# VH-VL binders against UPF0735 ACT domain-containing protein LBUL_1260: the designs that were tried, part 25

Target 1, 144 residues: UPF0735 ACT domain-containing protein LBUL_1260, of Lactobacillus delbrueckii subsp. bulgaricus (q049t6)
Amino acid sequence: MADYFYVHKKILPDYLEKVLEAREMLDSREAATVTEATERVGISRNTYYRYKDYVFRAKDPARGQQAVLSLLLADLPGALSAVLTCVTDHRASVLTISQAIPLASHASVLMSLDLAGLKGDINTLLADLKSLPFVKNLQLAGLE
Short names: E, the ipSAE of ESMFold2; O, the ipSAE of OpenDDE; V2, 0.75 times the mean of E and O plus 0.25 times the DockQ between their complexes.

## First folded at step 18 (VH-VL; framework fv_rolinsatamab)

Design k2 (from r32 with heavy chain F101Y, light chain S30D A50D; at its last look DockQ between E and O 0.03; V2 from the best seeds 0.00; counts 0 for: pae E 21.9 > 2, off the site)
Fold by OpenDDE, look of step 18:
Structure k2 (fold): chain C 144 residues (1-144), chain A 121 residues (1-121), chain B 107 residues (1-107)
Amino acid sequence: as target 1 above (144 residues)
Amino acid sequence: EVQLVQSGAEVKKPGSSVKVSCKASGGTFSSYAMHWVRQAPGQGLEWIGEIIPIFGTANYNQKFKDRATLTVDKSTSTAYMELSSLRSEDTAVYYCARGGYTIGTYYFDYWGQGTLVTVSS
Amino acid sequence: DIQMTQSPSSVSASVGDRVTITCKASQGIDSWVAWYQQKPGKSPKLLIYDASSLQSGVPSRFSDSGSGTDFTLTISSLQPEDFATYFCQQYYSYPLTFGGGTKVEIK
């Protein structure tokens, strides 16, 4: 069962778009803190934290290059954390992350990244991710 | 308001296992990660691991990866930490703490009251 | 692992004093540092995160500064309720790690 569907934003509360704007300010370093970002857009910090992981733009040409990665991870302690650490080390930002229920000691992960601040190139990031022992498969599903 | 309520103090023998519970209320259980941190008497804080209920994924400090098991019961908004092969050095107050699960959110805004686990022969 | 070296381990101060606590990271961690207050027999309490974000309900006399490897927590004017142990924490990479703590004691 899909957890997402498309709706026109005019039928949604305005604070959802404000949450998105606050997140974008933080991602771009336009705002240094959550407090600053939320004050600027006119929402509470609680509102931001409640919704920040659930609001997405269908298309955002103003953002830097984005990548979508499909990973197959061994279902081992620290696997996802290590992947996230690797992404962080390369100065990429996680936009979205989803993980399927583990099956046969493996977990499928779909992750979208903002590469605007990427240190180096995407191939270096992919190589480092593939070198992790619990990464069994890695595919670049999209690049924009 | 968000509250994390942990199970009571435990006294264990070396080699045994302990399982501590942490029940969350006043918030959205699946919107955050539950972390576990311990503190030996008079010592600092040590991160054990996290579990992300929405994904059912646990991530561990390598120091504990072979002995710690993190689980959740989403129906009761309860997180569990099991530590096996207990040693005297495992004597500590164990905390559950709520945090984010996305980059840049790995700090802890709410804490349980702590559970003292004493390991002695 | 990233080590957070916190100093001093203890400090004696009086009400009204300016108190400064330092944490040094073993490598660059940008500004991904949080600060906690812990009183005896109690759980840690989040004070500051994201380099400058003050947690709700935390007095304005608490502030932090720093980026890269050197970070500082400052209590501008110490109050009676501020005598406690303070910890820094990095969340730049896993495993998450804490400083050794600084006990602020009454002089």
Scores: ipSAE 0.000, ipTM 0.564, lowest interface PAE 13.2, mean pLDDT 89
Fold by ESMFold2, look of step 18:
Structure k2 (fold): chain C 144 residues (1-144), chain A 121 residues (1-121), chain B 107 residues (1-107)
Amino acid sequence: as target 1 above (144 residues)
Amino acid sequence: EVQLVQSGAEVKKPGSSVKVSCKASGGTFSSYAMHWVRQAPGQGLEWIGEIIPIFGTANYNQKFKDRATLTVDKSTSTAYMELSSLRSEDTAVYYCARGGYTIGTYYFDYWGQGTLVTVSS
Amino acid sequence: DIQMTQSPSSVSASVGDRVTITCKASQGIDSWVAWYQQKPGKSPKLLIYDASSLQSGVPSRFSDSGSGTDFTLTISSLQPEDFATYFCQQYYSYPLTFGGGTKVEIK
């Protein structure tokens, strides 16, 4: 991106951070409309539209890599803990985890990971997870 | 209202250098990028580069990278453009310019009056 | 470098005429275009930025349109003070580049 700089916000007008705050309110549904979001943060709609596509946080999703994994997990003591340990040993962070009620001794698990701190590449993490005897049908369902 | 006042016209010989000043008043200096643009007689506009005073870093049009030096003196709110190894084709009016909103604005609603630099033997 | 090709190079017009000036970018630049007016011996004056926003104090007879590569400045009813040279400028990428200019002259 040749047209962009990284700049400490203290030298920027305060309304640029408010543009980011308004966009975040819309993304999180804390505000339903641009009018509501911009009124809450104290900027005009014109200011919002002028800058909304030009200003980003360092933690913008386009820069953070996130993964969604789906897998079948055996209903054994310590199975989930072993999966979580493997994930954290690769320095990925668990954002969410949901587990369905076990059926036929297996539970379906969906897990969202923050890969910003990942040691090595995602395929190494996936290979180690697949090697666990109680993990089946591991799939990378999404990579953002 | 921001005002940009430039140094006076100069006549230079080929191979020499020129340093044009641009003094800013009526607004914040340190956090606003100062741009330099030139216009040869009867011709269009050519961007030379920019400098952000608080960082002291400059970004140059590649055409000028070996000959242009942009600096600032924050204590006097003055930006400088120095162009070395002058040629007759460098004869132009040199402008300083900046935006009104933010350092990330690259269209200019404040312009200096221009400084004519004539390069002749 | 992004070339900004401006046409026509000059136009001869009368007060009250509609004048259209075109600027073509050598690649897509979204809407990151500004337009300037320059009178002889004077610095450029910003008219329009972001391909739609009038600078404060600019008469509503000035408008622009376009996105991507093709941009147009329109003066809907030319006034005596509008006889000048007009430039487009892209600020999509470095280096910042300008069109070659369009001189609007009295017919």
Scores: ipSAE 0.000, ipTM 0.472, lowest interface PAE 21.9, mean pLDDT 81
ESMFold2 (binder alone), look of step 18: mean pLDDT 89; pTM 0.923

Design k3 (from r32 with heavy chain E50G T57Y F101R, light chain A50D; at its last look DockQ between E and O 0.06; V2 from the best seeds 0.00; counts 0 for: pae E 10.1 > 2, off the site)
Fold by ESMFold2, look of step 18:
Structure k3 (fold): chain C 144 residues (1-144), chain A 121 residues (1-121), chain B 107 residues (1-107)
Amino acid sequence: as target 1 above (144 residues)
Amino acid sequence: EVQLVQSGAEVKKPGSSVKVSCKASGGTFSSYAMHWVRQAPGQGLEWIGGIIPIFGYANYNQKFKDRATLTVDKSTSTAYMELSSLRSEDTAVYYCARGGRTIGTYYFDYWGQGTLVTVSS
Amino acid sequence: DIQMTQSPSSVSASVGDRVTITCKASQGISSWVAWYQQKPGKSPKLLIYDASSLQSGVPSRFSDSGSGTDFTLTISSLQPEDFATYFCQQYYSYPLTFGGGTKVEIK
């Protein structure tokens, strides 16, 4: 049975949005501990733990909910990790990732992202990904 | 603890170039983005670009893309901003500023003291 | 480019006054705004980021509010050290852009 509603946040206590923000800081490693995250957003640890599993961001149709990225990565041990760190710093979530067998010194990567919590617009994420020296041929293959 | 110390003021002719240095001390240099922001006398702040030292790759404001070059020297914990084809409207204080609490963060928690670049004649 | 429009351009106030500064973005930017303080001859200093987080060492009399396009910085009880120019900054998209500044001066 469905136990969840969609409600406009103006009828909810302000601390519920702050619970979301704290969880996002922990997920992106902007905060190392629950104590740090909750202090930064201005809620108690008790409030965080009480609500963290029950509140979620709704999708924003105007912003799109998912993106599909195609890129060519240099075959270096840390390359994929750096891409994933950049994605999480922008508060996007990786839904799927697939990597082809490397040809020459590079591998094709196709990844899909959940953009529900995206920090800025997708073009800012793409610009930061392009700034990584081991990323080539970055393309936004789809935006839902 | 973190301190950003910039090179001294410069006076330049139109058409020349300038290279401003920003030496970081305290904290980790390589994993935090270094940004450059300028402020013309009596004017607002304008972002030029940013670079992440561990990767050495930069993003630029399109206004400056053909004239600005950001580099780092990790061995000396120093970032550089070079601006070429100088014009009188480039007269400004140029700041280096460190990105916040994560790699690629886009607000600036530490700022250098500023470097006045004057373009005249 | 996202234009950040600050108002007022200046405000005269006395110690103990409540001061409010507004910043409007030319498009929705969610909550991705930071605020800076700049004293004459000094570099800017970060006050608030993520529309709600105080930078370490910033007094609690500084607060902000807003989402979407309209943002407000409030100083609840102005102190002598608060006379300065204040800037908003968006980091929703490149290029990063700042408001034109609001000078808070002694009445």
Scores: ipSAE 0.007, ipTM 0.548, lowest interface PAE 10.1, mean pLDDT 81
Fold by OpenDDE, look of step 18:
Structure k3 (fold): chain C 144 residues (1-144), chain A 121 residues (1-121), chain B 107 residues (1-107)
Amino acid sequence: as target 1 above (144 residues)
Amino acid sequence: EVQLVQSGAEVKKPGSSVKVSCKASGGTFSSYAMHWVRQAPGQGLEWIGGIIPIFGYANYNQKFKDRATLTVDKSTSTAYMELSSLRSEDTAVYYCARGGRTIGTYYFDYWGQGTLVTVSS
Amino acid sequence: DIQMTQSPSSVSASVGDRVTITCKASQGISSWVAWYQQKPGKSPKLLIYDASSLQSGVPSRFSDSGSGTDFTLTISSLQPEDFATYFCQQYYSYPLTFGGGTKVEIK
């Protein structure tokens, strides 16, 4: 914690937020490559790699809530990306994601989320995820 | 080639139930979702629900969730749609439609010929 | 529910004309869109899926474009057999929903 402090982003170079945006694009698979992500946000690859591990969205220490979801997805192109998009649309952050080898045209996915910035409640997010046709099963495996 | 053959036209009284059948041939029945879509006279298309035979997993339009029941008989490659508490507004042509190339793809590449269900006093 | 607003509701055209039909989704649905053709007294027929894949046997004069919320079906040169009603459909989320339809009529 001693290595971090809070500052208003208006006093920081704009490329720091762009690095964060590029990383988020990659995490959500909106961009397939670092080159694509950095070109879209308008920074160099070198800039991205220099700062990608040092820039973070502000967290609400009062919320500090995390969730672990277990999903069964149809093994379809874009299915995982759509799930990630849904998560980000609710302003949740993906912390970890693990996808098992597909079996019988389905893939098991374990995903941990940071809900500090969640828009609405967790039930709304779960409902929206369940509404996706390629989501065949969804379980809340943990909530902190 | 895949063919979906539906049961014949039905005339029902309000409050009764109707069960429409859809027999599939020419392909693998269990590996594709079977959906039901209806079309009122001169109107658009409305999705009722779909079922994946291999898993027995069904999804419903919330509008029909309390009245529609989707089932399958894998031994005869036949899908069924039962709609209860019929109303005049349920008068429509009911289609069975096979899902896409992969389980979970819900566009419809093959359609039954349709079954007219008329609800009248 | 995701609404698919289709326009126009009807269009009069002649053989050889370029016909364009539009569907607008009430929210982003990526490319999870299909297009259908329906002739009077017949079942719908799949034309295009995933907003770019042409169904087998469908003439190349049919094409579509779009992603996110705006989608377009184009018939590059209308043929006599193309006079019909066309529907878009989203399968991004439940419930699956269709556009209101576009009737392509002879001028």
Scores: ipSAE 0.014, ipTM 0.600, lowest interface PAE 8.3, mean pLDDT 89
ESMFold2 (binder alone), look of step 18: mean pLDDT 90; pTM 0.932

Design k4 (from r32 with heavy chain S31Y E50Y F101Y, light chain S31N A50D Y92D; at its last look DockQ between E and O 0.02; V2 from the best seeds 0.00; counts 0 for: pae O 14.2 > 2, placed apart)
Fold by ESMFold2, look of step 18:
Structure k4 (fold): chain C 144 residues (1-144), chain A 121 residues (1-121), chain B 107 residues (1-107)
Amino acid sequence: as target 1 above (144 residues)
Amino acid sequence: EVQLVQSGAEVKKPGSSVKVSCKASGGTFSYYAMHWVRQAPGQGLEWIGYIIPIFGTANYNQKFKDRATLTVDKSTSTAYMELSSLRSEDTAVYYCARGGYTIGTYYFDYWGQGTLVTVSS
Amino acid sequence: DIQMTQSPSSVSASVGDRVTITCKASQGISNWVAWYQQKPGKSPKLLIYDASSLQSGVPSRFSDSGSGTDFTLTISSLQPEDFATYFCQQYDSYPLTFGGGTKVEIK
């Protein structure tokens, strides 16, 4: 995108943010027509059409964030499956997983997660994982 | 608080079977392994095995593997231990036991009251 | 199977005495040890887990020391309610196994 700059919205004309708001209403079906969307945000249809293809929000910096988790699992059938179910129920995606051979009735697990689709925040996922009876020593070794 | 309530005492003849129940209340049943432990009169404790209710899978002490059957009924939060081909040496108090809210627990902070099984002619 | 050898099998003691109970594993078990108290006609009660962690509501006069194969439960000042039988348990490997018990009695 050589033809584009990243610019703080504070120095831009106020109507450019309203163009984005109108486009978001149309995309979400909260407004059915350009006329409705532009009236609701307080800009002309001409302003919307002039800028709609040239103004964009920056990508959400939280999307694409990855987490690395370290944990000990009890050496019980189905322990890993329960962890994976919990992760999937929170809409995180497992990218990699490694599990050492069980030692002292526990296995060390290292897993990396893609948080792009995460339901809620990471702390909710961590709390639910910590509550599983098979999980010990859960640690977040994130990529932040 | 977790409570484990077991079925009443039983008197059985050699060669028969016994099925002891353990009803759990006051906590999550599905994820916690339910263990069974017995204690012969005046003796120590002997681990029989466990079952994990959500998976329905059991792991047995090899001593009991051919005679013990562990099951659960998740709809009533009840675990069962059945021991077949009973002998006089099987006379004991049978306990169900589980860990509390500590993740990955193989030690037991909740115990049933015990069920005396007496095997005699 | 891991044998847990507990000694002594009984001890006669007075209120205020220091009591020690030992438990030896037949192989290394790290810190995967719990201790239980059992009074006549009652279920066991957890005192200590992971060889050093005191269960909620257990008095500080109870402590454990050791790792690997040798573990010791200590009651620093025996109280009337402490007369009971005590068991160790390992949870390093299946089958889970218990010590034979130590009965603590009034002299």
Scores: ipSAE 0.007, ipTM 0.519, lowest interface PAE 12.3, mean pLDDT 81
Fold by OpenDDE, look of step 18:
Structure k4 (fold): chain C 144 residues (1-144), chain A 121 residues (1-121), chain B 107 residues (1-107)
Amino acid sequence: as target 1 above (144 residues)
Amino acid sequence: EVQLVQSGAEVKKPGSSVKVSCKASGGTFSYYAMHWVRQAPGQGLEWIGYIIPIFGTANYNQKFKDRATLTVDKSTSTAYMELSSLRSEDTAVYYCARGGYTIGTYYFDYWGQGTLVTVSS
Amino acid sequence: DIQMTQSPSSVSASVGDRVTITCKASQGISNWVAWYQQKPGKSPKLLIYDASSLQSGVPSRFSDSGSGTDFTLTISSLQPEDFATYFCQQYDSYPLTFGGGTKVEIK
């Protein structure tokens, strides 16, 4: 069962998007501190820290020949690169990648793929990815 | 503030290669990618591709897949765009532009000043 | 590829005028549209993204509307500094594509 699903922002609390905005401000150095960022967007620091690793900008994964994968990788050198190589070997294209800060020697990765040129079917790609020793968990979060 | 500073104008012969640099300052790219866009004289904008510095992952417009190479030097916060087998129709201003690398974030909030590449015999 | 058909290619207007620029996508792209302003010899500047979000520092006289295939940029009251070329851009799918541009000229 997938840990991620897509919902329209209109049905979500506004603080989730504000968390994302705060993170973006920090990444761009528009805000120098978490305190500054959270004050500017109007949320608490606690709210930011609670949700910052769980909110991503995304669209409906059913659009186009695309797939969204949620991966849990061991925090090892070359792990992500090997995943990307595997995807490329299947003639899928990586559209987007987001990686959370590693926790307990593992990193959560959200990856969107263009499957227009996919060699074979999605199940073979998923099987190969799961066969990688540093892939601890793999879920198909979206597919058209 | 985020700034993107590109290398100077280039004049190249047909068949040669050009490598344009884009140095970023004012922030890290934990949530951003470096895109490349060109604009022929008096024409519109054409997307070339992007690279995610953190991961080293690059994606290309199929039109440029065989000729364009995007790279980054993280130690200097510099992105590079190399275009080979140059033709006269490659004459354009080339821009680096910062954008997201998550779904729905591929718009460009900061741009380099542009680099004119002229291809002529 | 998704084509962004922008119209008009040029428009002559006076200060204070309402200016409307349209962009039509060859297929449905939700609201994944951005608008840029470009002045001669300068880089494009982001005005609006997600077909509704105004970029920080952009005057409120700039707005847009639309969803699916038809999008519109509106300048409610044209100012002297607004004479420039405007572009739409889709980011629904690769390759990313731009409209042909609309040059807003002084009448």
Scores: ipSAE 0.000, ipTM 0.570, lowest interface PAE 14.2, mean pLDDT 89
ESMFold2 (binder alone), look of step 18: mean pLDDT 89; pTM 0.926

Design k5 (from r32 with heavy chain E50G I54L T57Y F101H I103L, light chain S30D A50E; at its last look DockQ between E and O 0.06; V2 from the best seeds 0.00; counts 0 for: pae E 9.8 > 2, grease 19.2 > 18.9, off the site)
Fold by OpenDDE, look of step 18:
Structure k5 (fold): chain C 144 residues (1-144), chain A 121 residues (1-121), chain B 107 residues (1-107)
Amino acid sequence: as target 1 above (144 residues)
Amino acid sequence: EVQLVQSGAEVKKPGSSVKVSCKASGGTFSSYAMHWVRQAPGQGLEWIGGIIPLFGYANYNQKFKDRATLTVDKSTSTAYMELSSLRSEDTAVYYCARGGHTLGTYYFDYWGQGTLVTVSS
Amino acid sequence: DIQMTQSPSSVSASVGDRVTITCKASQGIDSWVAWYQQKPGKSPKLLIYEASSLQSGVPSRFSDSGSGTDFTLTISSLQPEDFATYFCQQYYSYPLTFGGGTKVEIK
């Protein structure tokens, strides 16, 4: 019998998600030490070490794991940073970024993303990106 | 110097429409975006939407998306805001405000004098 | 929508006082905040944009600080002409939103 099954977070203790968050902080190097990570998320080191190898983000094999976005950004300092912040807020990872030479105060950006850890769905990410004033155009060029 | 001059005060019945104008002078109309912000009596500021005259592209606050229409006349450097299906809650001073376009500045460096729109039975 | 929670709603101060106004964003918005001054019966006036960029003609006694979610407007030494209502505004994402305002009144 399988050792894993899907369960809604609502019926689980909060500390399990916090363990996952702490691990993600460490993996992203947002936190340098387990102590720092656990203190920031509000769990004990013992709790972290007990569950760190048993908690995972849900992955939907039916949804794309990678996406390619074509963006038209205002050629303004911070515009790309705002886009990257939005992507990271959705727990997507940037794989590649290609920015063309600005034309008419706009920059064309081709971005590939790893969606393995995506919070929500791709449509939510796209909607949020489109809501950024710096984003003048956004197209999903690929999803796989 | 850049100046934004708006049309005069309006008194409207509920259910009717109002169209406020904003004429820009002293700058390049097509280089910037024109935004609309309203302020109910004694209340804060609420963004309605903005339009880029060069492209005619407008962004709306979802709250007003179905009732507000932003347009421009580039030949006269005039921006228009039309608000339909007026309600008493729409009573406010309506401002046009210039924002950036090409450089993506979405703060407002110049404002019109405001247009009071009163909606009453 | 991004909420800008501004505090206090009002403050009584005297000429020469240091006045501090804060805005808290419901999410991280980097430094994409602007501040406005509005006097009774007048249109808002831009004071500061994008963290510490003073609009032309704005006195140096006005300054701002903050990044992420917490932002502060400071008037180092209040002058008679500074009694007004102040607003913060975010332009990180649509819809553009303002704080509730802070009325600076004479004590």
Scores: ipSAE 0.019, ipTM 0.637, lowest interface PAE 7.5, mean pLDDT 89
Fold by ESMFold2, look of step 18:
Parts: sequence; structure tokens; C-alpha cells
Structure k5 (fold): chain C 144 residues (1-144), chain A 121 residues (1-121), chain B 107 residues (1-107)
Amino acid sequence: as target 1 above (144 residues)
Amino acid sequence: EVQLVQSGAEVKKPGSSVKVSCKASGGTFSSYAMHWVRQAPGQGLEWIGGIIPLFGYANYNQKFKDRATLTVDKSTSTAYMELSSLRSEDTAVYYCARGGHTLGTYYFDYWGQGTLVTVSS
Amino acid sequence: DIQMTQSPSSVSASVGDRVTITCKASQGIDSWVAWYQQKPGKSPKLLIYEASSLQSGVPSRFSDSGSGTDFTLTISSLQPEDFATYFCQQYYSYPLTFGGGTKVEIK
């Protein structure tokens, strides 16, 4: 069951966004202390501590993400290596790979990725993978 | 030490094609993405596409996908951009630009000198 | 596509002035922005990448700030060689897109 919802920020109290802003100032070292950060954004320290662990941006670097990719891969030397190179160059980590026995010169591949360090977004990685002609039927089968 | 040297200016008629070259030196060619960006007179920068020489595959801005072709010749460390079905609005300076790190890099640390392509009757 | 709206389109300034240039993305792009300087007749030159990393040889008077959708480039004390056009670029997702440019001119 989900402990979190995705909602448009316009329906949230304004101080929740300020909690995020204060945390970001501390993370970037634009503010040295909680007192400094909270004063700059206009909230109390009590408000910050009450909410700081419960509010996140959708692609917050502190939030872990995992993706599952499904694709058909041509049975050619170097095809899997090229896919893995593309994934690691986008700063995603391969967690698991499941590859079926090739049928008609292609193999089904299911791979799980850790996206915590992903550079850019998942759609950019998918576009680069789709540009490889030995990759077919690429789909994002799951995103956690 | 990395240098990108582009081919000279071109004057073309509408409906024709142009092929601009970009020769790289002073660094590894095969593992760095080579991108193409254009700048129309008095306008901003527009990304056309990028190619990774190691794999020989290109990704394109949707706007150009039916007219642009990116290729490489690894033996001469040269990238090429061909734009077909030229129109007067394709008049621009065309730059090659290298990604700032190996594979999958999207900001550009080295740029060619630019190639002016003028399309007029 | 992610639109990068850059403002102002031009600024007239004197040597020694503090100049700020803003870019607004049409959606959240975290901190994946780069900044370029372009002088007339020359190709762009990378100034800043990967959330405040100065390119080698770029003076410390250049800095940037921002995350999400709103980004700024600051020149703390304008020098004669800084009169140029400046561009932001997002590299969060394809297609890669640039701001419209800000011309910094001599007052």
C-alpha cells in the first residue's frame, strides 16, 4: 500500500514548499544552518523539523527509483555490451539481467535498473537505447 | 588540445542537400558523442542531433529526423551532417560540438568554428 | 519539448556592474543546466555545467544558482571581455534545448 500520493502543489499549504526550499538550501550549502535556511524562506524551525522527512520532490536525488526494461536484443556479438555501456553512461546501475534463449536471432531481455544516480531522466536513456538498431520492442515495464 | 575543424561555407539552392564535415583531433574520437547545433542569423541555438562514433548510431531532434543524416568515419576521425530538402529558413551557421564526457553526455565542451550554409535562389 | 525562457533579451551594463541572467524551464529539470558565452562571429564557449561546475579557465566571477525551473547566471563584476551573448541549455531530456540568449552590451 502506498504511503505517499502525488498531488499538484497548488492544493498544498505554502509552508510545505518552503520546507523543501529550506532543505535544498542546506543540501546545496547556500545556507549553513537550519536557522539561516528557515529564516530565509519564512518558516519556523519547528515547522521545518515537523515536515522535513515527509515532503519530497518527484525526482528528488534522495528518493530511490528502480526501473524494469523489456526489450528484444539481436543475437550479435557486442549487442548486450553496447546496451550496458549506454545504461552506465546515463549513470544508471544494472541490478539484474534476465535473458531468454534466442529465438529467430533475437532474445528477450528483462533488466532491472537502479536510477538513484541517473543523469537526466529515464526518457533520455530510453531514446538512446532505441537508437541502437539491434534493440527492438524497448518498453519501460515498470518504474518503482 | 581537442580541436574540431569544420568544412567551409556553402551556398545552396532550395531543394538541394548539404553535407558538412567536422574533423576531430587531439583526443579520443570513438567514445565521445558528436552533436550538431545550428544558429540562424540573429536567432538562438537549435540542436539537430548527436552520434556516438563507437556504435555508429544517431539520435535526432524530431524536427529534423526526416531530413538530417549524421554519420562518422572513424578512420579519419570525421563526423558528417547532411541536411536534405533545404529551405531558405535553413540558412544558419552549423556547428559540431563534442559532449563534455564519454557517452551519454549532453553539454558541449568543444565546438567547431561553424559552417555558414546559405540557402537562396 | 522543454522550453527554456531566457530573460532579459539584452542588458546594457558598465564594467564593474553585477549582471544577472535568468532562465525558466517549462518543467522541472532538477539542476541539469549548462551556460555558454558567445562572442560575435565565434562559436559558443562552455562556462558552467553539472550544477555549478566551472569549466577550466572560466573566471570565478561567473556563478549560477537555481534548481527545478528557475536558474540564474551571475557575473559579479563585469569585465570588458564579458560583453557577449549568453545562453542557457537544459540537458534533462531530449531534445536538448537552449534559451533564446541574453546580449550583454556596453552601456
Scores: ipSAE 0.007, ipTM 0.570, lowest interface PAE 9.8, mean pLDDT 82
ESMFold2 (binder alone), look of step 18: mean pLDDT 89; pTM 0.925

